# Ledger of designs, part 15: VH-VL binders against p04169

Target 1, 76 residues: p04169
Amino acid sequence: GLPDGVEDLPKAEDDHAHDYVNDAADTDHARFQEGQLCENCQFWVDYVNGWGYCQHPDFTDVLVRGEGWCSVYAPA

## First folded at step 4 (VH-VL)

Design e01 (framework fv_murlentamab)
Fold by ESMFold2-Fast, scan of step 4:
Structure e01 (fold): chain C 76 residues (1-76), chain A 125 residues (1-125), chain B 106 residues (1-106)
Amino acid sequence: as target 1 above (76 residues)
Amino acid sequence: QVRLVQSGAEVKKPGASVKVSCKASGYTFTSYAIHWVRQAPGQRLEWMGWINAGYGNTKYSQEFQGRVTITRDTSASTAYMELSSLRSEDTAVYYCARKGYYDWRSGYYSYFDYWGQGTLVTVSS
Amino acid sequence: DIQMTQSPSTLSASVGDRVTITCRASQSISYIAWYQQKPGKAPKLLTYDASSLESGVPSRFSGSGSGTEFTLTISSLQPDDFATYYCQQYNSYPWTFGGGTKVEIK
């Protein structure tokens, strides 16, 4: 479930937190593994047009891209 | 108000399958995940897997992968756990538990806040 | 997998005693919960996020710790508190539980 006010959240920018990137293909982080995406992460809640809410405490103020990635990725 | 009610005890032969149900009430079923946890007699709790009740996405523990299937019926507000190829070691009480979603007002992760009463599955020859 | 090691496995106590149960994680974690389980019953949530007390749980229960070492403390043990207690990490999949600590009558 989506939080109240999700419609007012801005889209995340690269480097928002934890080396976040809007396109997983853009990361050169050592912890990245092929196939890891925000949309298959345990914190992902789908929203609209390829964007979703991230339940991780450091991402509660933005929408993240389904094809994105960050260093605190945990598989769903 | 929130309640998870599980189906009754089952007795099975080795090699059979068992399907346990977990009926939710008192909240919006599709806004929460349902996890399955088992406990063999005198043993620790063991996490099996979960389902996103809204989207139906599942995640299984490696030790049960290939034998466990978790599903849900949104119209019935019910989650199901089916375990196949039963062995005597699968004798356990099986629990469903609700994992809440993040509340942006509190800023914290969710945990297992409500549990079903448990379903004893006995596997014997 | 994150291993959760709980000690002691069994603890004998009297009503009014202060009881401390320890849980050690094989790696640093931030998200841990404690549950109480009575014979024949489902576990009941006591604390979450290491130190947050669940609504409706008596204030004699408290959680503490960080990193790899966590404790559950029961001040002034009551008759209703004789049970088995489990820690659980929800920091990383697979979610794992401690082996349990049985608190029994001395």
Scores: ipSAE 0.007, ipTM 0.621, lowest interface PAE 13.3, mean pLDDT 86

Design e02 (framework fv_murlentamab)
Fold by ESMFold2-Fast, scan of step 4:
Structure e02 (fold): chain C 76 residues (1-76), chain A 121 residues (1-121), chain B 106 residues (1-106)
Amino acid sequence: as target 1 above (76 residues)
Amino acid sequence: QVRLVQSGAEVKKPGASVKVSCKASGYTFTSYAIHWVRQAPGQRLEWMGWINAGYGNTKYSQEFQGRVTITRDTSASTAYMELSSLRSEDTAVYYCARKYDWRSGYYFDYWGQGTLVTVSS
Amino acid sequence: DIQMTQSPSTLSASVGDRVTITCRASQSISYIAWYQQKPGKAPKLLTYDASSLESGVPSRFSGSGSGTEFTLTISSLQPDDFATYYCQQYNSYPWTFGGGTKVEIK
């Protein structure tokens, strides 16, 4: 679930943690595989307007974009 | 050299709360996350939660959510873990541990010595 | 939650032996660390990212594996190596540890 205060979280910037990118198409990371997106990751909790909460500890202070990606991606 | 030094052993009654401290030295405190992991006698390690020492953001294991509060004091380079509504099953050694690097994976390079919390009636 | 199962729970070995400890994940993972813990002490990091050796750890320790099965190997057991060993996955939140493998004197 969504945390208390989710409405006050800022949107993540590229490179927030773990080579995070707001657009998966922008990554050149060796671990990336086509189709991997924040919105189909195990850590994803949908929120609003294409942004969601990431349950991964390094992302608890931001909203992540559903079409984003990071190197600790884990399939749902 | 990097060191994490924890407060001393505590004995509590069921229903009480306990607050354990973890003082960091030998590195820039605000550049690393501090995690809390406990181990009941003869049992496995259990991850409880973490704090980003710079931002102050926290995340807790769902098992402990509602009972655990992790905080930090940047001027003292100290992290704290407070566990409320203690049960006898909370008897364990509580460890603080440093995440390797802010952009690395979630494995722990330095650990505090541990704090034994005993909960008995 | 990803469950981590270690085997064996206990093994008896002699100095000089090659010992292997297995950790099985309930689903495929890529990120695992191994720790050594001696009685009354905090865990010590040995390996991370399955096969990377932590600085200062003796080269007789090595990690290997992929998918759901991972192994920690001690190529020539030394007296200082009698301890309990734990695996930890950090592939998926929440982080979970194995049940431990105690390496004791034969």
Scores: ipSAE 0.007, ipTM 0.642, lowest interface PAE 13.3, mean pLDDT 87

Design e03 (framework fv_murlentamab)
Fold by ESMFold2-Fast, scan of step 4:
Formats: C-alpha cells, sequence, structure tokens
Structure e03 (fold): chain C 76 residues (1-76), chain A 126 residues (1-126), chain B 106 residues (1-106)
C-alpha cells in the first residue's frame, strides 16, 4: 500500500538512489535488461499518472516513474 | 589490475570519420559502462557519450548526437567510438573511461570515472 | 547544463605548501569528483562523492564542501603533485567538468 502523505512526495530526479533513472532507456548500468521497469518491480505500488511509490527503503521520500529503472530492480 | 588500452593516434582530413578502440582487461567488461570524453588542446574535458557494455544501450551528448556512434564487442572486451564529418575543431585527445563501481550499500550516483584509457590523439587538418 | 567554475586557473606553490583549489557549481549539487592530470597522461581519480578518497590516493588529498562550493585540498604539497586538477559534477546529465587548475612550481 501507499503510505500516509504520499500526496506530498516529490517526483524523483535521475540519480536519486541506486543509479535511478526516470526512463529505463537512459541507464548506463550493466545489470539492466530490456523490459525491466519500476512498474514491474517487486517494490512498485501504483499511484497516479504513471507515478508510483517505491517500497525500497532508499526511495521512501519520492515518487518513482513507472517507466523508470534502478540497480536494485527485482521482478515482481 | 584494471586496464583500458586505446588504439593509436590518427591524422584525418576534414569530412572523414575516425574510429577509436578501447580494450578493457582486469575486470568483468559487461559489468560496467564505458564513457567517452575528449579534451581539445588547452581546453576542458568534454563528455561525449556512454555505452552499457553488458546490455549495449547508448546515450550521446546533444552536441555530438548525429555524428557519434558508440559500440562494443563483448567477446573482445572492447568499446569503440566513431566520430564522423570531422572538422579541425575535433582535434583533441579522446579518452575512454570506466563508470564508478556500483556498491549496493552505498546508494547514490556512480557516473564518475575510476579508470581511464591512455588517450588517443586525433588530428584533423587539411 | 550545470556549469563548473574552478579557481584559480593557475597556482604557483612550493613543496610543503597547503594548496586549496575551489570548484563552484551553477546550482546546488551533491555529487562531485576530483581528478589529477599530468602532461601527456590521462586523468586519475582522486576523490568522489565530494569527500570520499579513492583507494590508493595519498591521505594528503581531501575533498570538502556542499551545495555550490567545493574544494580540493593538498595538505603538504609533494613534488609528484605538480599537475592540473579538474572537478566533475555527476549530479545531472550532461556530466560537466571544471576548466582546470594548474599547480606549478613557484
Amino acid sequence: as target 1 above (76 residues)
Amino acid sequence: QVRLVQSGAEVKKPGASVKVSCKASGYTFTSYAIHWVRQAPGQRLEWMGWINAGYGNTKYSQEFQGRVTITRDTSASTAYMELSSLRSEDTAVYYCARKGTYEVWRGGYTSYFDYWGQGTLVTVSS
Amino acid sequence: DIQMTQSPSTLSASVGDRVTITCRASQSISYIAWYQQKPGKAPKLLTYDASSLESGVPSRFSGSGSGTEFTLTISSLQPDDFATYYCQQYNSYPWTFGGGTKVEIK
């Protein structure tokens, strides 16, 4: 679920944590594989307009983009 | 021991293209991105683009988009940078450089360069 | 693009001197690295994440700062330290470098 105060979270910027990118196509990380996206990651909780909450401890202060990616990606 | 070894100096005419190689050794090539940075005589370092050596996706600087192509050969552990439509202003030393190591406990950003190739001088003159 | 301005452009110093080089970013950043470059050689990483010393780099080198102002300090200059030093921000694409500071013999 979505945390209390999710409506006040800012949208993540590229490089927020773990080499995060708002567009998976922009990653220079060797762990990336085609089709990996925040929206199909185990930590994803959908919110609004293509943005969601990430349950990973290092992303609790931001919204992440569904089409984004980071190096701690784990398939849902 | 990590090493990046680049191809030798090139002299080109305006309008030609040049392809510089960067052979990696001493680490798992597919686990790091390779960036390309140039330095014209007496000028600052200028970032050109990168390739994810594992997956092969690329991103280029706006200034070089349309003229630069970065590729890699995973079996040879080698990255390549090709620059076309050369001008005298492209005279520079071209470097390949490895992206900083990902550490799961660190978090944060790793687009600093921990190891560099020795550089390849490309001279463009008529 | 984030602009990185280094000062001074040239610095004359003697062995044993404390040398401080400044890098100013056009906007607030958290991710900056420092490199040393000797004539005819590739740059060598000294510090990253503003203040983290790269493995194998002598402890006389240190990075500090936050926001828009960052410094590289050499606490006691050695003969091997005469070189040009560059800062680099990696807070946001595109990655940008400072103009360099040449540390030369007084």
Scores: ipSAE 0.009, ipTM 0.723, lowest interface PAE 9.0, mean pLDDT 89

Design e04 (framework fv_murlentamab)
Fold by ESMFold2-Fast, scan of step 4:
Structure e04 (fold): chain C 76 residues (1-76), chain A 123 residues (1-123), chain B 106 residues (1-106)
Amino acid sequence: as target 1 above (76 residues)
Amino acid sequence: QVRLVQSGAEVKKPGASVKVSCKASGYTFTSYAIHWVRQAPGQRLEWMGWINAGYGNTKYSQEFQGRVTITRDTSASTAYMELSSLRSEDTAVYYCARKGYDFRSGWSYFDYWGQGTLVTVSS
Amino acid sequence: DIQMTQSPSTLSASVGDRVTITCRASQSISYIAWYQQKPGKAPKLLTYDASSLESGVPSRFSGSGSGTEFTLTISSLQPDDFATYYCQQYNSYPWTFGGGTKVEIK
């Protein structure tokens, strides 16, 4: 689930951690593969309007975009 | 010195349920996911599901959906896997495993394993 | 689901031999791990991300490959290496394992 206080989390900015991008199409990272998105990553918890919570320790302070990507992506 | 210690062997009748425990030590329990993987005698490893130990979110393999329930107790640093409606083909060694983390590879391989719990289903 | 096919299913070898085990995925992947399992024991992680060696694993073990074909190589087989080896993809849910390759004494 969602953490207590999720409603107060700010939206992530590009480069927040682990080469994070709000749009997977904007990454040039060597580990990126077509179809990888925050919303199909195992850390993803859906929240609202295309944004969700990321359970990875380095993203606990922000909301991440479902269409985003980062270098610690792991399939769900 | 990460350790995962599982409960002992079980013998069950068809139709029964079994609940296997996995006690973690040597790391922050709530920072890692715990997966459950089984292996029937002479067969391949088969992924069953996982739980985020911090938030309690679960994902289950389609084959086990409806029969498996994974839970955890954060105060005891223990994960549990309960499998219901047991059949003879559920005879297997059941492993808990910690999802490995390295910033290069994410959380999806298994870096530490419990010793395994043999569950035998027989009439 | 991604199917993982290992070959050979059984391999006979002598101490000092170079051993190569192959794993083929039914579609292109980037994330694969290799495990060693000895009789009666839990699997032990050897490599992840195709070619990254797990800390504490002897350097005679190496992983390689990309796309659909991956290999685990043991450069000089030791007595402790007679075991069953499994590949695992973690590119796509559900995660799947190969059928295993048993390395036994010739």
Scores: ipSAE 0.008, ipTM 0.654, lowest interface PAE 10.2, mean pLDDT 87

Design e05 (framework fv_murlentamab)
Fold by ESMFold2-Fast, scan of step 4:
Formats: C-alpha cells, structure tokens, sequence
Structure e05 (fold): chain C 76 residues (1-76), chain A 125 residues (1-125), chain B 106 residues (1-106)
C-alpha cells in the first residue's frame, strides 16, 4: 500500500536514482527491455493521474510516473 | 570459477578500428552485463560503455558514442568492443568487467566484481 | 558528469601504518566503490555502496563517508597493500573514477 503522507511527495525528476526516467522511451540503458514500465514493476503502487509510489528504498521520497523506468526494474 | 579472458595485444595505425573480445566462463553469461573500461598509460580508469548480455541492449559514454560498438555472442559467451577512427590518444589497456549484477532486494549494482586481464591497444603511425 | 577527485595522489607508508585515502565528488552521491590495482594487473573490487566490504577482502580495508566526501582506510598496512587505489561513482552515467592514489613504500 500507499504510505502515510503520499499526498505530500514531489514528482520524481529524471535521474533521481538508478538511471530513472519519467518516460521509458527516453532510456538507452543496457538493462532496459521493451515493455518494462514503472506501472508493471513489482515495486509499483498506483496513486493518481498516472503517478504512483515506488516501494524501492531509493524512491521513498518521490512519486514515480507509471510510464517511467529505472535500472532496478523487476517484473510484477 | 568466474573468469573473463580477453584477446591479445593489438597495434593499429591512426584511422583504423580495433575489435577486442572478452570470453566469459564460470557463470550464466546472459544474467550479467559486461562493461568496457580503458586506462591510458599512467592515467585514470575511463568507462566506455556496457552491454546486457541477455537482452543485448547497450549504453555508451557520450565521449565514445559514435566510435564505440559493443556486441555479444550468447552461444560463445563472448562480448566484443570495437573502437573506430583510432588516434594516438586511444593507446590504452582496455578491460572488460562484469557488473555485480541485479539482486531483487538491492537492485542493480554497476560496480565491477570480475575483470579481464586487459588488452593493450597501441595506436602509432 | 560527476568529477571524482582523490587525495593524496601519492603517499609513502610503512608496514603497520594506518593509511587514509580520500575521494571527493563534485555532487552529492550515495553509490561509490573502491578498487585496488597493482602494476600490470586489472583492478580488484574492495568496497561498494560506500561502506560494504566485498567478500574475500581483508577486514583491514574499510570504506566510509557520505555526500561528497568518502574515504578508504587501511587500518594496518601489509606488504601486499602497496598499490594504486581508485574510487568509482555509480550514482549517474557516465560512471567516473578518481585519479588514483599510489601507496608506495616509505
């Protein structure tokens, strides 16, 4: 689930952690595989307007975009 | 045991290209990425790029983008780095290195736990 | 690009000494590794994630630091430790290395 205070989290910027990008189409990372998105990652918790919470320890301070990607992606 | 074995030394003229190989053994090749790092004589280590051995996706340092091509052959468990338009400043020892890999708890770890022995590339007229 | 500056560039030490090598990042980072390189050899991983010791590395090696200042400490220098040491940040592309610190015999 969503953490207490999720409504106060800022939206992530590109390169927040682990080569994060707000649009998976922008990544040229060697670990990227087509179709991988924050919204189908095991750490994703949907929130609002295409943004969600990421349960990965390095993303607890931001909201991530559902269409985003990062190098610690793990399929749900 | 994990081992990365590189091809032998190369001597090239300016403007030529060089292709260095890195043969992996002792682990599942497709589960890790291979990085290429060079070191000019007496200078610091310089990251060039990497390839995910399983997916085949590559990422290059902007400094080398357009001149470097990294590939792999999954059946041979071998990665390759080709550098084109060689100049004397490209004289260096070129290393392949395995990333620590991905762990579901800690995520991706792009530091290098095993290295090849290095390949000296000399570029001279 | 994140610049990694190491100091000192060289240090002379005796067996049994405590030696400290510093690495300064041009931006705040959390992910740094340290490597040992002996002449004619490939680098060897010592520490990662600032303070985690790689398996098989002697406990006399330790990493510490946060933000922009990081250190590698060798608590009791052994003959096998005379080498060049490099830090590497993996916080953002491109991965960058420090200029190296050569630990030589006094």
Amino acid sequence: as target 1 above (76 residues)
Amino acid sequence: QVRLVQSGAEVKKPGASVKVSCKASGYTFTSYAIHWVRQAPGQRLEWMGWINAGYGNTKYSQEFQGRVTITRDTSASTAYMELSSLRSEDTAVYYCARDKGYDWRSGYSPYFDYWGQGTLVTVSS
Amino acid sequence: DIQMTQSPSTLSASVGDRVTITCRASQSISYIAWYQQKPGKAPKLLTYDASSLESGVPSRFSGSGSGTEFTLTISSLQPDDFATYYCQQYNSYPWTFGGGTKVEIK
Scores: ipSAE 0.015, ipTM 0.723, lowest interface PAE 7.0, mean pLDDT 90

Design e06 (framework fv_roconkibart)
Fold by ESMFold2-Fast, scan of step 4:
Structure e06 (fold): chain C 76 residues (1-76), chain A 123 residues (1-123), chain B 112 residues (1-112)
Amino acid sequence: as target 1 above (76 residues)
Amino acid sequence: QVQLVQSGAEVKKPGASVKVSCKASGYTFTSYAMNWMRQAPGQGLEWMGWINTNTGNPTYADKFQGRVTFTLDTSISTAYMELSRLRSDDTAVYYCARKGYDWRSGYSYFDYWGQGTLVTVSS
Amino acid sequence: DVVMTQSPLSLPVTLGQPASISCRSSQSLVHSSGNTYLHWYLQKPGQSPQLLIYKVSNRDSGVPDRFSGSGSGTDFTLKISRVEAEDVGVYYCSQSTHYPWTFGQGTKLEIK
């Protein structure tokens, strides 16, 4: 599940796409539900040190934080 | 080997402030959240809040909002918890704990804990 | 806040005998993902708490198979098939389905 060149991907910044936040506790989005995190999302592929790859098309150019959240969250 | 090492015991008077440190080693400090808990003598565990070590953004449990401050010094992989306006019922062992990740489980939990710091508040 | 209630609060056990601890939550701990975020921690005398079981029934690394967790919804159980001397301490159930994260009162397991 990790792409070629994953080692060269930069870490995502807050607001990269879909109201992304590196810390789920920072979101006030109406779709957020307690306990939702990038690391338990269906698009998550674990990589290293709490960072992972997101298979969602809008996140293929960055690593996302396992403790992050975005508005296209879908349960794993 | 992952280790969280906390500062030593403190004795404070009511109304004072205390600052507890938690120095991390054996992993990339900014890749895991740091949580703070306390345990009064003979009592159970109470979650105080957490800090995102990558952004520096803290989240406080409602009971402690306005009295507790979480900060970081990423250059020395250390997290701090400062509790102000101390009362005798703040006497407790204070713990830092790392929120870990296990890809098999798909969810984080507290995987490593500091040894605890006893804070005694008395006249 | 979700209230976690443990029973019994004091559990004296004879070495080699089984032990059982109950944990009940004031709300369902089933997350929208279908996962149940109920965990068990053990605090041995003079030590920091340590993770024992996560997500109801999964043993943490190094935890002996004499420990098992079960349950669903609001009712959960931790079982020890044969209590050993090193098992003494306070056991806590905890939930992370709902913010804020909460712990039970603790069950003190002691040898008779």
Scores: ipSAE 0.006, ipTM 0.589, lowest interface PAE 14.6, mean pLDDT 85

Design e07 (framework fv_brolucizumab)
Fold by ESMFold2-Fast, scan of step 4:
Structure e07 (fold): chain C 76 residues (1-76), chain A 123 residues (1-123), chain B 110 residues (1-110)
Amino acid sequence: as target 1 above (76 residues)
Amino acid sequence: EVQLVESGGGLVQPGGSLRLSCTASGFTVSSNYYMTWVRQAPGKGLEWVGWIYSGGSTYYATWAKGRFTISRDNSKNTLYLQMNSLRAEDTAVYYCARKGYDWRSGYSYFDYWGQGTLVTVSS
Amino acid sequence: EIVMTQSPSTLSASVGDRVIITCQASQSISSYLAWYQQKPGKAPKLLIYDASSLESGVPSRFSGSGSGAEFTLTISSLQPDDFATYYCQQYNSYSPSPWTFGQGTKLTVL
């Protein structure tokens, strides 16, 4: 679920944690596999306007983009 | 300056196909922008058709799925709308628009529009 | 789908008048709402985004307010250039079609 106060979370910037990018197409990371997106990751909770909450401990202070990616991606 | 210029509109018979083009200048269509098509039937309001994300993913209005396809050619800085199985109710001015994004504030909206190109579907 | 309803659909006013146009969403869209101005024969032009943020180059007589499901566009002192059709548009991803527009409000000379 979405945490209380999710509406006040700032949107993540590129490189927030774990080589995070707001657009998966921008990553050149060796661990990236085609089709991996924040929105199909196990930590994803959809929110609004293409943004969601990430339940990974290092992303609890921001919203992440559904079409983003980071190096700790785990398939849903 | 930022400009979007549509072309390719015209008269087409029901069941026909037409491809619209939207050429951008003053920015790169693949660079962190969502490019969209919006249409307006004569005397009516605005209706969203679909968009393409900077990474290439597309999303369409429910009524447009299966008939309309959005694509782009980054080398020509041009967006396309391929329209198939056209119906009389597809008659409209078709606008190309950029959905701007400010990552610091987190807001998005249609910040620039082309002049539009008229598509008339009639026998 | 989120339905956007504008009121009034048509409004007549005089130069110098304070004009208010309302937009109601069928469900909450937070602040993900934009206002556009469209003059006859021209493309829409962005006036306001995020419910209340004025687009660069737009005169300060235009202002937006609201959040959730009820939104208002105000023109504090109507000018001749302001006779146009105004549209609200939501861009909330909760809807299968989050990019829906209101039906428009046509502002005409009284």
Scores: ipSAE 0.008, ipTM 0.583, lowest interface PAE 14.3, mean pLDDT 84

Design e08 (framework fv_retifanlimab)
Fold by ESMFold2-Fast, scan of step 4:
Structure e08 (fold): chain C 76 residues (1-76), chain A 123 residues (1-123), chain B 111 residues (1-111)
Amino acid sequence: as target 1 above (76 residues)
Amino acid sequence: QVQLVQSGAEVKKPGASVKVSCKASGYTFTSYYMNWVRQAPGQGLEWIGWINPSGGSTWLDQKFKDRVTITVDKSTSTAYMELSSLRSEDTAVYYCARKGYDWRSGYSYFDYWGQGTLVTVSS
Amino acid sequence: EIVLTQSPATLSLSPGERATLSCRASQSVSSYGYSYMNWFQQKPGQPPKLLIHDASNRATGVPSRFSGSGSGTDFTLTISSLEPEDFAVYFCQQYNSYPWTFGGGTKVEIK
């Protein structure tokens, strides 16, 4: 689920943690596979307007973009 | 059955170019990245780069960026690696290798390899 | 680039013996519990064959006597009891960062 105070979380910037990018198309990471997105990751909790909460410990302070990607991606 | 069949051995002089082909069959060609790897006689493996056959985008090791071009012909399901300005140290077996993956697990590995093409550079 | 150092360069053993092969990376190839290290087997005149992916996962059809372990910079390939067909060269390969790199190989030779 969504955490208390989710409405006050800022949107993540590129490189927030784990080579995070707001647009998966921007990553050049060796581990990236086409089709991987924050919104189909196991840590994803949908929120609003294409942004969601990431339950990974290193992303608890931001909202991540559904079309984004990071190197600790794990499928839902 | 998946098969990757490469072109035959080449003998080139220093300064020449070589273009190696890799014809894929048994799967949807545009659904998997194609990689190129070389191996000098008796030596280890060296990754050159990859191409996404769907869009034609490539990634190349900096060592090869100035001399290597990777292309595809979708109509024949064939990938090509062209290496220019050949030197004696380019003598190697060149392999194409399909990037197997499980996007769900994020795993990335070479699951099918061509038989290899020996390129010999000598004067 | 990440340099992978394999040791020993040559391992001379008899069928039935345990083989332990090391691969050390100049930089970590792991991120938050994930290890981006693969192992390949190569026989003379043949292309490499995938054995282990992501440090510890056996590839399809690979016998259970092959196992991989390790994280960070130190990785091990173990063959619990060598069969005649296991005498080959083994390479580790990382894909944590570009360029992707291979180790120099360990040759497992029959004694």
Scores: ipSAE 0.007, ipTM 0.684, lowest interface PAE 9.9, mean pLDDT 88

Design e09 (framework fv_murlentamab)
Fold by ESMFold2-Fast, scan of step 4:
Structure e09 (fold): chain C 76 residues (1-76), chain A 123 residues (1-123), chain B 106 residues (1-106)
Amino acid sequence: as target 1 above (76 residues)
Amino acid sequence: QVRLVQSGAEVKKPGASVKVSCKASGYTFTSYAIHWVRQAPGQRLEWMGWINAGYGNTKYSQEFQGRVTITRDTSASTAYMELSSLRSEDTAVYYCARHRYDFWSGKSYFDYWGQGTLVTVSS
Amino acid sequence: DIQMTQSPSTLSASVGDRVTITCRASQSISYIAWYQQKPGKAPKLLTYDASSLESGVPSRFSGSGSGTEFTLTISSLQPDDFATYYCQQYNSYPWTFGGGTKVEIK
């Protein structure tokens, strides 16, 4: 689920943590595999307008984009 | 030091439920996910599910969906796995394991395991 | 589900031998770990992300491979290494383990 105060969270910027990118197409990380997206990651909780909450501890202060990616991606 | 300490062995009858605990220490509990994996004596390891310890959200293996419930208590730094409607085939050692994210490398894996809890289901 | 097939199921070896264990995934993966398990004990992480050695694990252990074929190698088998070894993919839900390879004394 969504945390209390999710409505006040800012949108993540590129490089927030773990080589995060708002568009998976922008990553050059060696760990990236085509098709990996925040929205199909284990930590994704859908919220609004293509943005969601990431349950990973290093993303608790932001919203992440569904079409984004980061190096701690784990498939759902 | 990181430690995961599980509750003791259980003997249950078919149809009962069992709840196994996994107490974490030596790290910030809410910063890691905890997995549950079982192993019947001499058999394969079988993944059951996972919980984000910070927010409590879970993912379960479809084989256990509807019978398994994973929870946590952040104040006690303890994760729990409850399995209901027990059958003789559920006789196994049940392990909790920490899923770690290496900040510098971005890699994820199971780095620490509990000692295991033997659950025996017999009539 | 991704199926993980290990070979051989059992392997007899002597101290000092080079031991190689193979794991084949039913589809291409990038996230595979290897574990050592001794009788009555929990599994212990050896390698992750195919080839990365876990801190505190002796350098005689190494992982290699990509795509669908992966190996764990023990370059010079020690008495402490007689155990069962498991591969595990964490590329795709649900996580799946290989059937295990028992390394026993020749």
Scores: ipSAE 0.006, ipTM 0.605, lowest interface PAE 11.0, mean pLDDT 86

Design e10 (framework fv_murlentamab)
Fold by ESMFold2-Fast, scan of step 4:
Structure e10 (fold): chain C 76 residues (1-76), chain A 124 residues (1-124), chain B 106 residues (1-106)
Amino acid sequence: as target 1 above (76 residues)
Amino acid sequence: QVRLVQSGAEVKKPGASVKVSCKASGYTFTSYAIHWVRQAPGQRLEWMGWINAGYGNTKYSQEFQGRVTITRDTSASTAYMELSSLRSEDTAVYYCARKGYEIRSGWYSYFDYWGQGTLVTVSS
Amino acid sequence: DIQMTQSPSTLSASVGDRVTITCRASQSISYIAWYQQKPGKAPKLLTYDASSLESGVPSRFSGSGSGTEFTLTISSLQPDDFATYYCQQYNSYPWTFGGGTKVEIK
């Protein structure tokens, strides 16, 4: 689930960790496969307005965009 | 020293369920994912699914979806894999494996430490 | 699913030989690991990320390759190296393994 204090988390910037991008279309990473998005990743917890919480240890300090992607993507 | 110790061999009838345990020691359990991989006699390794030991979220292979449930107990540093509706084709050695330490993109899903394996035999 | 094809399925070799095992992916990948498995034992990680040697693994083991063709090389085979070797791709879900290459005594 969502953590206590999720309302105070800032939105992630591109390159926050693991080659993160707010728009999957912007990645040129070799691991990327079409259709992979933060919102269909196993670490995704939906929150508000297309933003969610990421349970991956390196993203606990930010909100990630549902349309985003990063190199540690794991399909949900 | 990192160790993953699995429960002992099981013999089950078709239609039954089996639950295999994997006890971790020598590292911070909640900082690593645990994967489950099986190997039928003389066959290739087959990935089944994984669990984030800290957060508890899971992902399953499509082939096992609906039959496999992976859980963990953080207090006991133990992961579990339960497979239901067993058939003879499920006879295999079942392994737990720790996700490798991830420093860079793409290193996420290799397995640096493995349990010793649990033989599950499904026979009538 | 990405199919991983290993060749040969079995090879006979002598101590001191240079052994090369090949793994072909059905599509271009960048992330592959190699494992050693001895009878009755769990697999052991040898290399990851195509060419990175796992800590504690002897330097005679090396991984190489890119795109769809990858190799595991044992530069001078030792008695402890007779085993079955498996490649694994972790480029794309679901993670898939090769069929294995058994290295046996000549």
Scores: ipSAE 0.006, ipTM 0.645, lowest interface PAE 12.0, mean pLDDT 87

